# Designs tried in a protein design chat: VH-VL binders against Prefoldin subunit 4 (PFD4). Part 19

Target 1, 129 residues: Prefoldin subunit 4 (PFD4), of Arabidopsis thaliana (Mouse-ear cress) (q9m4b5)
Amino acid sequence: MQQQGSKSGSEMEVTWEDQQNINIFSRLNNRVHDLDDDIKSAKEKCENLEDAGNELILADEEMVRFQIGEVFAHVPRDDVETKIEEMKEATCKSLEKLEQEKESIVTQMAALKKVLYAKFKDSINLEED
Short names: E, the ipSAE of ESMFold2; O, the ipSAE of OpenDDE; V2, 0.75 times the mean of E and O plus 0.25 times the DockQ between their complexes.

## First folded at step 7 (VH-VL; framework fv_ifinatamab)

Design e6 (from n6 with heavy chain S100T L103S S106Y, light chain Y92R; at its last look DockQ between E and O 0.56; V2 from the best seeds 0.00; counts 0 for: pae E 8.0 > 2)
Fold by ESMFold2, look of step 7:
Structure e6 (fold): chain C 129 residues (1-129), chain A 120 residues (1-120), chain B 106 residues (1-106)
Amino acid sequence: as target 1 above (129 residues)
Amino acid sequence: QVQLVQSGAEVKKPGSSVKVSCKASGGTFSRYTMHWVRQAPGQGLEWMGYIIPIFGKAKYNEKFKGRVTITADESTSTAYMELSSLRSEDTAVYYCARDTGYSYGYFDYWGQGTLVTVSS
Amino acid sequence: EIVLTQSPATLSLSPGERATLSCRASSSVNYMHWYQQKPGQAPRPLIYDASNRATGIPARFSGSGSGTDFTLTISSLEPEDFAVYYCQQHSRFPPTFGQGTKVEIK
C-alpha cells in the first residue's frame, strides 16, 4: 500500500514508485551540480600545476622558491619538479574519479528521464534551463 | 621576534656521537628550512645540511653523509643534528640557521652556537 | 659546488675609512648574501640578494655586484664594524661560504 500518490484515479496519478524516482532524480541532479563545481576546481588546479611545471623547466636556476599553502622554502629545482609531478598525479587521479562518477550519474538520470517521460510526458519537466 | 636557542656545550670522546638541539620560537617552525653550519676554532663557516619540514626531507653535505643525521620535531618546534663517529677534527661551534625561502637561501636568524669539543 | 673566494684576506683600516670587500664566485650566481661575525658570536645577517640590507643594518653598509663579482662596502668604518665578513650563496646546491675577510683596526 502506497501513500505518496494521488487517490483520484487519474491516468497521471503519481505512485509511490514514481515519487521515489522523482526524488532520486532530484538528488542526482544536485549531485551533478556539486560534481561540476568540483571538476572545475580540479581542472583549474591541474592546469596551474602544469603551468608551474612548464615554467620551472624553462628556468635556468638550480635552486627555486617553493610555496604550497602558507609553507615557503628555497629548495633544489629537481626536488620541486618531483613534488609538482606528485601533486599532478594525485590531482589527475582525483579528477578521473570525479568525471567517472559524473558519467555514471548522468547515465542514471537519463534512464530515469526515459521512465518518467514515458509515463508523464508533458506533465513533468526534468530539463534544466 | 624569531629566536633559535641551542643546547649547551658538549665534551665528547673520539668515536662517540653528539646530538645538538635547536628550538625555534617567535615564528612558524614548519614554514622554514633549518640549516646546520659549523665553525672549527679559527676557521670559516662550513655548511653541514638542512631539513625541510613540508617534504619531511633532509639533505646533507656529501663530506658528512653517513655521519650526520638531521631531524625535526614539529610538536616542539625543534631541529636536531646528530654527528656520529666523532674525531678531534669535529671540534667546532655548531650553529643552526633559518632559511626563509623568500630570499633565495639567505640565513636570517642564527642560533647562539653549541661548542662540541672532541678530546680524550 | 660553487667556490666563493673573498679578497683581501685581511683589511687593516682605521675608524672613518672606507672598506671595500670582494667576493668572487667560481661560476655565475643569482643571489649573494653577506654576514658579519665578531669573536664569540654567531654570524649576523647583513646584506641579502647582493644589495638589500637586512633589518636594522645601518646605511653605511651597501652591497653590489652580479654574476661572479660581488662587493660589500662600508662607507665610513665605526669601531663596532671591525669583524670578519663572509659571503654566502645558495643559488646552486650546496650552500657555500667564502673563507672570510677580516676587517681589523690599524
Scores: ipSAE 0.012, ipTM 0.601, lowest interface PAE 8.0, mean pLDDT 85
Fold by OpenDDE, look of step 7:
Structure e6 (fold): chain C 129 residues (1-129), chain A 120 residues (1-120), chain B 106 residues (1-106)
Amino acid sequence: as target 1 above (129 residues)
Amino acid sequence: QVQLVQSGAEVKKPGSSVKVSCKASGGTFSRYTMHWVRQAPGQGLEWMGYIIPIFGKAKYNEKFKGRVTITADESTSTAYMELSSLRSEDTAVYYCARDTGYSYGYFDYWGQGTLVTVSS
Amino acid sequence: EIVLTQSPATLSLSPGERATLSCRASSSVNYMHWYQQKPGQAPRPLIYDASNRATGIPARFSGSGSGTDFTLTISSLEPEDFAVYYCQQHSRFPPTFGQGTKVEIK
């Protein structure tokens, strides 16, 4: 007596709402990737500015040759110092905003994951490899 | 190739203002300091000031006692020099000059010059 | 400010002769730059950082010096070399120019 295990493949019906949630999740996921790139860039800029500031502190010359990113300048040390501080402040503020946005999106994504996994279980994969 | 193109000649009355433009092409405008230098007829070169476009701040020769304003528009890669309260002594050819920033204030490219004549 | 004094004011020479121009700074500078200017034209970069030839500048032009004393040398004058030459510094603010040396044909 071969017990044919009836794999009742319950074809889970995807509703309009489900599709919307999946679409929203996808959009948010893409945004997170963009934010990750932006955050990485901002952090790098911040680090570069800090390094530049430290180097400037070691300089005792009135006029300095300085590179900030792609900009080359030969200017009074004090002017460079002022600019570095301004740039640092702006970059840090920008970074904070980016991180806050990412946090908000991640929270939203978590909520969507909960809903989608509750319905689709192993039939959906929302995890990034 | 980098090129600096300046606005045309100006004739002004004493007490008026003049604004000269310098448009850069063939390079990254924001990467370099732009200087302004003038030359009175038959005289030497006199530095007026500079601007670092990305910084948005200019520095001036104190001899001009605040009469000079240097600005930059990164979107158009154009630097400007405005001189107010013009005097006959301000009659000169005005040059923009790019500083590479790699050396100690070397000007590697110059505009063609703009003649400003101040006469009553 | 740093005052740059060029000498001589005028140098009269013939084609093929050697020209030696001096620029003295009132205080020590890291490097000196030289420009050539012909009548009715903008200055042209000639030498940067005391001894480096600008792009397109012939080998007959050379620069030397340090501290307060700098020299521009033209080994053999060509007809197109007759012009005014300026030294310039930006080691200290503000940048300044020498008064110029006129190299004229004898």
Scores: ipSAE 0.021, ipTM 0.670, lowest interface PAE 4.2, mean pLDDT 89
ESMFold2 (binder alone), look of step 7: mean pLDDT 92; pTM 0.944

## First folded at step 8 (VH-VL; framework fv_ifinatamab)

Design f1 (from e3 with light chain H90Y Y92N F93W; at its last look DockQ between E and O 0.55; V2 from the best seeds 0.00; counts 0 for: pae O 2.2 > 2)
Fold by ESMFold2, look of step 8:
Structure f1 (fold): chain C 129 residues (1-129), chain A 120 residues (1-120), chain B 106 residues (1-106)
Amino acid sequence: as target 1 above (129 residues)
Amino acid sequence: QVQLVQSGAEVKKPGSSVKVSCKASGGTFSRYTMHWVRQAPGQGLEWMGYIIPFFGKAKYNEKFKGRVTITADESTSTAYMELSSLRSEDTAVYYCARDSGYSYGSFDYWGQGTLVTVSS
Amino acid sequence: EIVLTQSPATLSLSPGERATLSCRASSSVNYMHWYQQKPGQAPRPLIYDASNRATGIPARFSGSGSGTDFTLTISSLEPEDFAVYYCQQYSNWPPTFGQGTKVEIK
């Protein structure tokens, strides 16, 4: 025969392990946002390199201008073709690594969500807006 | 305020090698093509080759292929030209010259030149 | 490769006179550059892309021409203009220079 049913007598209590899991989730969530930006940038770079390569193949000129930041390098076409292919290979490898890291992090976050929601329910919000 | 400063004059014996340096300041070293041009006494200008540090590769005048090596050190903004198996006809002033990066292949800055004398 | 032939080899003129220097390419060239060189000095950029003056070059220097025939003109020679002049192309690999025209005091 208890007088109050659902009212808390104190604030929610967390253990050291719970705090570690919350901190880990927060770090992983921040990393996912950074990864999404990096993945978008890598995809855009790959598209730009593909477009540059296709434009170069269609050109009939021995010498081409290759832009490096604010500077135009005056370069034989064959050397630019080689450089573009090197850059595409590096970008694709970087993108693959970023996507693999994101997949791993999303899996870790899902596991942490199950543990933390099972214990804290309405006391925490682990969802994106 | 771009400046190219080359290493000092050298006297070499036939069959030896020389390595001339060209230190760049006042610009973005890795993006610009660096050319090497030589001038024998009383003669005209002769293009030797270049390096584009961004590309990490050099290209050479076929006349010098096998004897010239052009490299760059991005950490010190310095380009190098090494000429091996020296002969008396290699006596010349050696210049580094930067491609302008805005024209169709003009050289906008030149080093002061390095005299290399090859004597028996 | 493109051979650049400059004429005359030597141009003897007095201050105040007009100098006309020729550079002829062995095949068509879209972009010609010019340099001035005085004894003991590195070449100095003068004209780029056929007709544009480099920074700090006085208006008496002008470039013209297209195809295989290019001209450097000095409208009225000053004492400091007596030097050797070189044309240079990089419209095609590799870069090449003309052999020079010496402008000397008559």
Scores: ipSAE 0.501, ipTM 0.795, lowest interface PAE 1.6, mean pLDDT 88
Fold by OpenDDE, look of step 8:
Structure f1 (fold): chain C 129 residues (1-129), chain A 120 residues (1-120), chain B 106 residues (1-106)
Amino acid sequence: as target 1 above (129 residues)
Amino acid sequence: QVQLVQSGAEVKKPGSSVKVSCKASGGTFSRYTMHWVRQAPGQGLEWMGYIIPFFGKAKYNEKFKGRVTITADESTSTAYMELSSLRSEDTAVYYCARDSGYSYGSFDYWGQGTLVTVSS
Amino acid sequence: EIVLTQSPATLSLSPGERATLSCRASSSVNYMHWYQQKPGQAPRPLIYDASNRATGIPARFSGSGSGTDFTLTISSLEPEDFAVYYCQQYSNWPPTFGQGTKVEIK
């Protein structure tokens, strides 16, 4: 006699608080995606700047060709080096901030997950496929 | 179309300083090197220096022995040339000229010029 | 610095005639440019890098040369072509200009 465990579908009443938590989670989740894109972009920029710096180190010329948007300029090597370093520093700082924000959000999301899963169990899926 | 508009004529006494402005419009100010060239009355052209606004770096003709200061304000797309310790020989029309970015060291757009007269 | 010597100092010609202007550098240059200046006006670009006409410059203007010798040619002078012409180098520091050639009406 397999006791068909009466899935007492206790219609868990979604409280206002529950709804708020779900909404917050959703917003945070969307923000994480945005941050992921921003972080990726920042990392790429950082890498490009690093590569540019490396290329500059290999340059033996006093004046180097530097592209500013669509314009090419001949600039003293040391000025380009300085600029690259400044840009790198700025980009890295920005990246750090983005990563910190993401970490904070992820932490918040984890807390919300605990609360929501505790209540809704398998009736809610907060995992991204 | 790119336009360079310079400040008005100046009359200065010897030993004083003059600051000429050059406002750029119709282009990306920060991307182009801005040069300053002067022309004494009835004379040829003399290069004074340049600034690359994007880098905030300027380079000067050593003939001016540090009397020239070139600056740029990216927020207003304006380049400045200050010449100190003015002498009668500094009487000239001063031009800002944009590096074309096409050919190395060519100037494609020029300001209308600013006459600076140094007289006692 | 590189000294650019333009010749002749003055060129007197009639409309329709060919004008040939010379610019000689004291040492070899890689980038030579030409400018036209009319009285009371700022210089305007004419030729870039020895032989490339600037935007809006008529085909009657042409440039040639390399090393130390450069030439600006106006195949057939128009009334508006009477002006002072300057060569300019940026190959060696500092940038320098020639003293100019005045093309005047005969």
Scores: ipSAE 0.110, ipTM 0.708, lowest interface PAE 2.2, mean pLDDT 91
ESMFold2 (binder alone), look of step 8: mean pLDDT 91; pTM 0.936

Design f2 (from e3 with heavy chain F55W, light chain Y31S; at its last look DockQ between E and O 0.65; V2 from the best seeds 0.00; counts 0 for: pae E 3.4 > 2)
Fold by OpenDDE, look of step 8:
Structure f2 (fold): chain C 129 residues (1-129), chain A 120 residues (1-120), chain B 106 residues (1-106)
Amino acid sequence: as target 1 above (129 residues)
Amino acid sequence: QVQLVQSGAEVKKPGSSVKVSCKASGGTFSRYTMHWVRQAPGQGLEWMGYIIPFWGKAKYNEKFKGRVTITADESTSTAYMELSSLRSEDTAVYYCARDSGYSYGSFDYWGQGTLVTVSS
Amino acid sequence: EIVLTQSPATLSLSPGERATLSCRASSSVNSMHWYQQKPGQAPRPLIYDASNRATGIPARFSGSGSGTDFTLTISSLEPEDFAVYYCQQHSYFPPTFGQGTKVEIK
């Protein structure tokens, strides 16, 4: 995001409100990037848990050796299944919240873009490279 | 080197409760399942239950009919075993034992044991 | 639960002799572990997964077996080997121990 000086002789006045909107947009944009990383991580975790669950389904042993995070456990298969499901649920809920936040921010950004582009036209670039 | 250090001997009356502690050092407490095993005088070993500290999940031998509660404090790397409604037959040495994590449910480290004597 | 039966209950031998301890499971198990316990001490791991010696365990100790029948062998007894030996399974919940074999000096 860059503010380009008006090449054409009419210096557009940047108001305090304009500056605030630009700053807000910048903060929101950075937050979106953070959220993208978090969402990616959450998705990966969810997939890993799903894979672990699938692997467990294929196991025929009553007691299973399982690693979840840093924990090494030799426990009943059903307890591992339950734990995986709990973790999946928690991860999915977290993911949903992250996605909702992102959606909200994106909506806000769109509104700000509309306002800023309406005023500054080609003098401002709010697009990601 | 991993060490399990248990609390000292206890003398209890019938009907009372006892809580034994097991402090782990020299390793990552949260990574391993902690078991409790007891041994009555001159008798064999009896498994009581375990806790997975990281998960906060415990499982028990049904023989104790809900009298046993196993907990863990990750901040202090300490596992606890509480036995309620004590009977004379509960007189035993109580051991904490760590699951090895690499075999089919072996115990690689043991506490020194805690003698609990239940007498009127 | 899986019942582990050890035999004999007591084994009286002299130093230098071979000791053979048996552990039989009521049902087939994936593995068996062995522990040594001396008077006034906690059990210590001896053999993992039927045949793997624990850290620091002398080569005179060996384990074998599968399914329901497992054996602990001490090729040549040393004075410090006179103790009680327990087999243990955790292939099925709950984990269980054998009743123990006492190896005593003849």
Scores: ipSAE 0.388, ipTM 0.775, lowest interface PAE 1.3, mean pLDDT 92
Fold by ESMFold2, look of step 8:
Structure f2 (fold): chain C 129 residues (1-129), chain A 120 residues (1-120), chain B 106 residues (1-106)
Amino acid sequence: as target 1 above (129 residues)
Amino acid sequence: QVQLVQSGAEVKKPGSSVKVSCKASGGTFSRYTMHWVRQAPGQGLEWMGYIIPFWGKAKYNEKFKGRVTITADESTSTAYMELSSLRSEDTAVYYCARDSGYSYGSFDYWGQGTLVTVSS
Amino acid sequence: EIVLTQSPATLSLSPGERATLSCRASSSVNSMHWYQQKPGQAPRPLIYDASNRATGIPARFSGSGSGTDFTLTISSLEPEDFAVYYCQQHSYFPPTFGQGTKVEIK
């Protein structure tokens, strides 16, 4: 049968330390996928808030109706503008935190890849498409 | 059915403060703007301020110049109005009133009113 | 601040008569609301957005007007209609009320 990779010339022993590194990599990889979802949601929210703010600038009315679920709040336009900007700032801060965490995790995963590939070569696959 | 139930009557001395509560039932509390309106004996209605519980922010009638604080507690569906540095002219019935959420600023439900008497 | 001036201050009429209450705004507003208040009671919603009857308000109550001039009409007064009536706007911040029109039995 034809196998991809080789058992000859490769180290066969997996140490406890090696198993811990593999486990850590797996946990970090799962966290990256969760972070990617959260980052995408935060970016969408920020874009939607930007669009809402731009539409409000075009409105001439002093009082506007701001929708909360099925209910409208009848409030001064300036207060809605302030609220939208507050929400944008909060979302941007959350997004920066998420991106910083992802950067840290990707760096750790790269270091682990280097160690694990150096030892196990083609007998493991840590890559994603 | 929507119902707004306010705290009981109070007698206060000049210079003190009063905090009136307004508990909502029979509808969603957080999405509706809650207004406070007072009425001195034999007088008309005077708007004091509002809060949007979902935002947690309040806006006030400038006439009171920082004497009014309006808050909301979503866990108990209760709005509060606190009036400080009380004067004799603050003797009034204080109402909470819910913004309808579908009109251009009408109030569709009112509390029963809370009489606050300020006397020496 | 939008000042709402109601007239007349007092309207003395008998049951069955037509009552016409005026509310004039100091600047054009895009909506007007009306409330009824009886002694010892909270205001009762009557008309919202100039011409729409609030829930449970009988057809003898109607509202009309636009801009600065608004009217509440009670087509045929019933004994329970003797009360004070207030107009209110929130087209501009802050919300303001008129001073009231007292409808009393003659």
Scores: ipSAE 0.293, ipTM 0.704, lowest interface PAE 3.4, mean pLDDT 88
ESMFold2 (binder alone), look of step 8: mean pLDDT 92; pTM 0.945

Design f3 (from e2 with light chain Y31S H90Y F93W; at its last look DockQ between E and O 0.55; V2 from the best seeds 0.45)
Fold by OpenDDE, look of step 8:
Structure f3 (fold): chain C 129 residues (1-129), chain A 120 residues (1-120), chain B 106 residues (1-106)
Amino acid sequence: as target 1 above (129 residues)
Amino acid sequence: QVQLVQSGAEVKKPGSSVKVSCKASGGTFSRYTMHWVRQAPGQGLEWMGYIIPIWGKAKYNEKFKGRVTITADESTSTAYMELSSLRSEDTAVYYCARDSGYSYGSFDYWGQGTLVTVSS
Amino acid sequence: EIVLTQSPATLSLSPGERATLSCRASSSVNSMHWYQQKPGQAPRPLIYDASNRATGIPARFSGSGSGTDFTLTISSLEPEDFAVYYCQQYSYWPPTFGQGTKVEIK
């Protein structure tokens, strides 16, 4: 009489706390995606500003015609250089903040993953495809 | 069509200040540098300064030794030129002129001019 | 600053005649612009970048030149062309104007 051990699949009860953790994780994950887009955009802007600066360095004219955004102007080269540097600094600072936020969120997500995987094991998938 | 409309004629005493306005219509005010040029009676044109409205940055002809202040209000598409410590020599027609943004620093649209008379 | 010298100071001509106005810069400039001003009116653009007519400017107006020497030509003067003409540079800070050439009727 082989006692088929009833694998009582202990239906792991999802607690309110578990649900909250899952929800938080989801929100954080969405935020990370938003941040990735913002970071990408900021990086691109930074690169464009750098390129603009480099182009300006190559210019021989004292007065330069430039377009930044929707602005058309003829201004002294030095003023454009200053403006580009200011814009670059601002963009870089913004980028740093975004990256820091992302890092913080990723850290939080990692902690949540540990907790959730410890409980749910293979019954939960928190990995992005 | 772009139009620049300036404020009316002013009569001022020496030592006082005058503020002339230039309202732009028919275009995007913030896209272009606005210049100020004056012309004394029977004389030529003298460049005074400019404002880049979107940047809020102004630059001036050093000849005015800090007596000129150029500002812009993007919400009303209006540029302002204030000249302080007025002298008789400041009697002139004052023009706002828009930088064309196309050529090497040309002015494509001009205001009708504002006569400022400085007299004791 | 760049000094622009226009010549002659006054040009007296009859309708139908050719007008040639000169603008000389104290140093080589990248471009020159020309404006027309009639009495009691604001200047209006005529020529951009030495040779490009502004919008609405008749074909009888033409510009030429480079470096330090620039010329505005009116091939055949019309009655409405009698005015003061200014050259202007923005290649160097600050922007400057010539002293003007008055084209008057003979």
Scores: ipSAE 0.487, ipTM 0.795, lowest interface PAE 1.0, mean pLDDT 92
Fold by ESMFold2, look of step 8:
Structure f3 (fold): chain C 129 residues (1-129), chain A 120 residues (1-120), chain B 106 residues (1-106)
Amino acid sequence: as target 1 above (129 residues)
Amino acid sequence: QVQLVQSGAEVKKPGSSVKVSCKASGGTFSRYTMHWVRQAPGQGLEWMGYIIPIWGKAKYNEKFKGRVTITADESTSTAYMELSSLRSEDTAVYYCARDSGYSYGSFDYWGQGTLVTVSS
Amino acid sequence: EIVLTQSPATLSLSPGERATLSCRASSSVNSMHWYQQKPGQAPRPLIYDASNRATGIPARFSGSGSGTDFTLTISSLEPEDFAVYYCQQYSYWPPTFGQGTKVEIK
């Protein structure tokens, strides 16, 4: 939650319900930031997997060296292609779930913004810096 | 430092199955391909198949035509090879061997071997 | 699959002599590996990728060759070198081994 930035807002009486809504909004906002980081990481992983797949297309050898951490697996090309597609599918499913959760949270935050701005107007700031 | 320790010798009747274990220590397990190789008495080396533990994917020598199942348990750093429908000609020493992970498919560590005898 | 043919089948030599072991592939491979095996023991890695000594292998062991013809040389045999030697490829699926060359004392 951001600090209040308006002197006119200091005169409002904040109820217990209002404080709960502000706290909920703060928790949801933090969760959105975590989700954004996770979504960015998942998208980068998808891009890296696409690059690895494109590198395989350029190679015409039957056997390839596929990097797993600091170790190379010496594996038939077809098996690596299959593994890359499996990893892409798993990452896409994970990304889809993360985006669905973010959409749900953003909707909840929008509803809270409506309630809190309706009551406090310019005396509260719920927007991200 | 890396060590592969296999389960003990077994005596089996024809038609039964055997499952040999290979426990890795002193290094990482999941990222290295684990191969299985057997050697009949007085004979050369015969490759059976491999598993990449972190992938959970195994591939096999066609000679065995579905009689071999290779698995891995990452939590115990142990690979397994199961050979079913045993015949007397399956009498051999069975080795696990780790792919080096940096060469063009050399095996840098070998287990001590497990003698499987199929008779009577 | 790639067939590896080792020659000779048996090499009878005395300590101090030079051993030359051959491994021929049925078609061109991009690397070859060598193992030493003594009675009752697992194979020991010796040479990888044709010419690189595995960890702890003394300088008297050397490997050479490319394409279809590969050689393991032991420049001066020690008593501990009398063993069976196998070549192995994995340039192509599946991995295959040669049938072995036994180096024995004359």
Scores: ipSAE 0.459, ipTM 0.786, lowest interface PAE 1.9, mean pLDDT 89
ESMFold2 (binder alone), look of step 8: mean pLDDT 92; pTM 0.943
ESMFold2, look of step 9: ipSAE 0.448; ipTM 0.782
ESMFold2 (binder alone), look of step 9: mean pLDDT 92; pTM 0.944
OpenDDE, look of step 9: ipSAE 0.375; ipTM 0.772

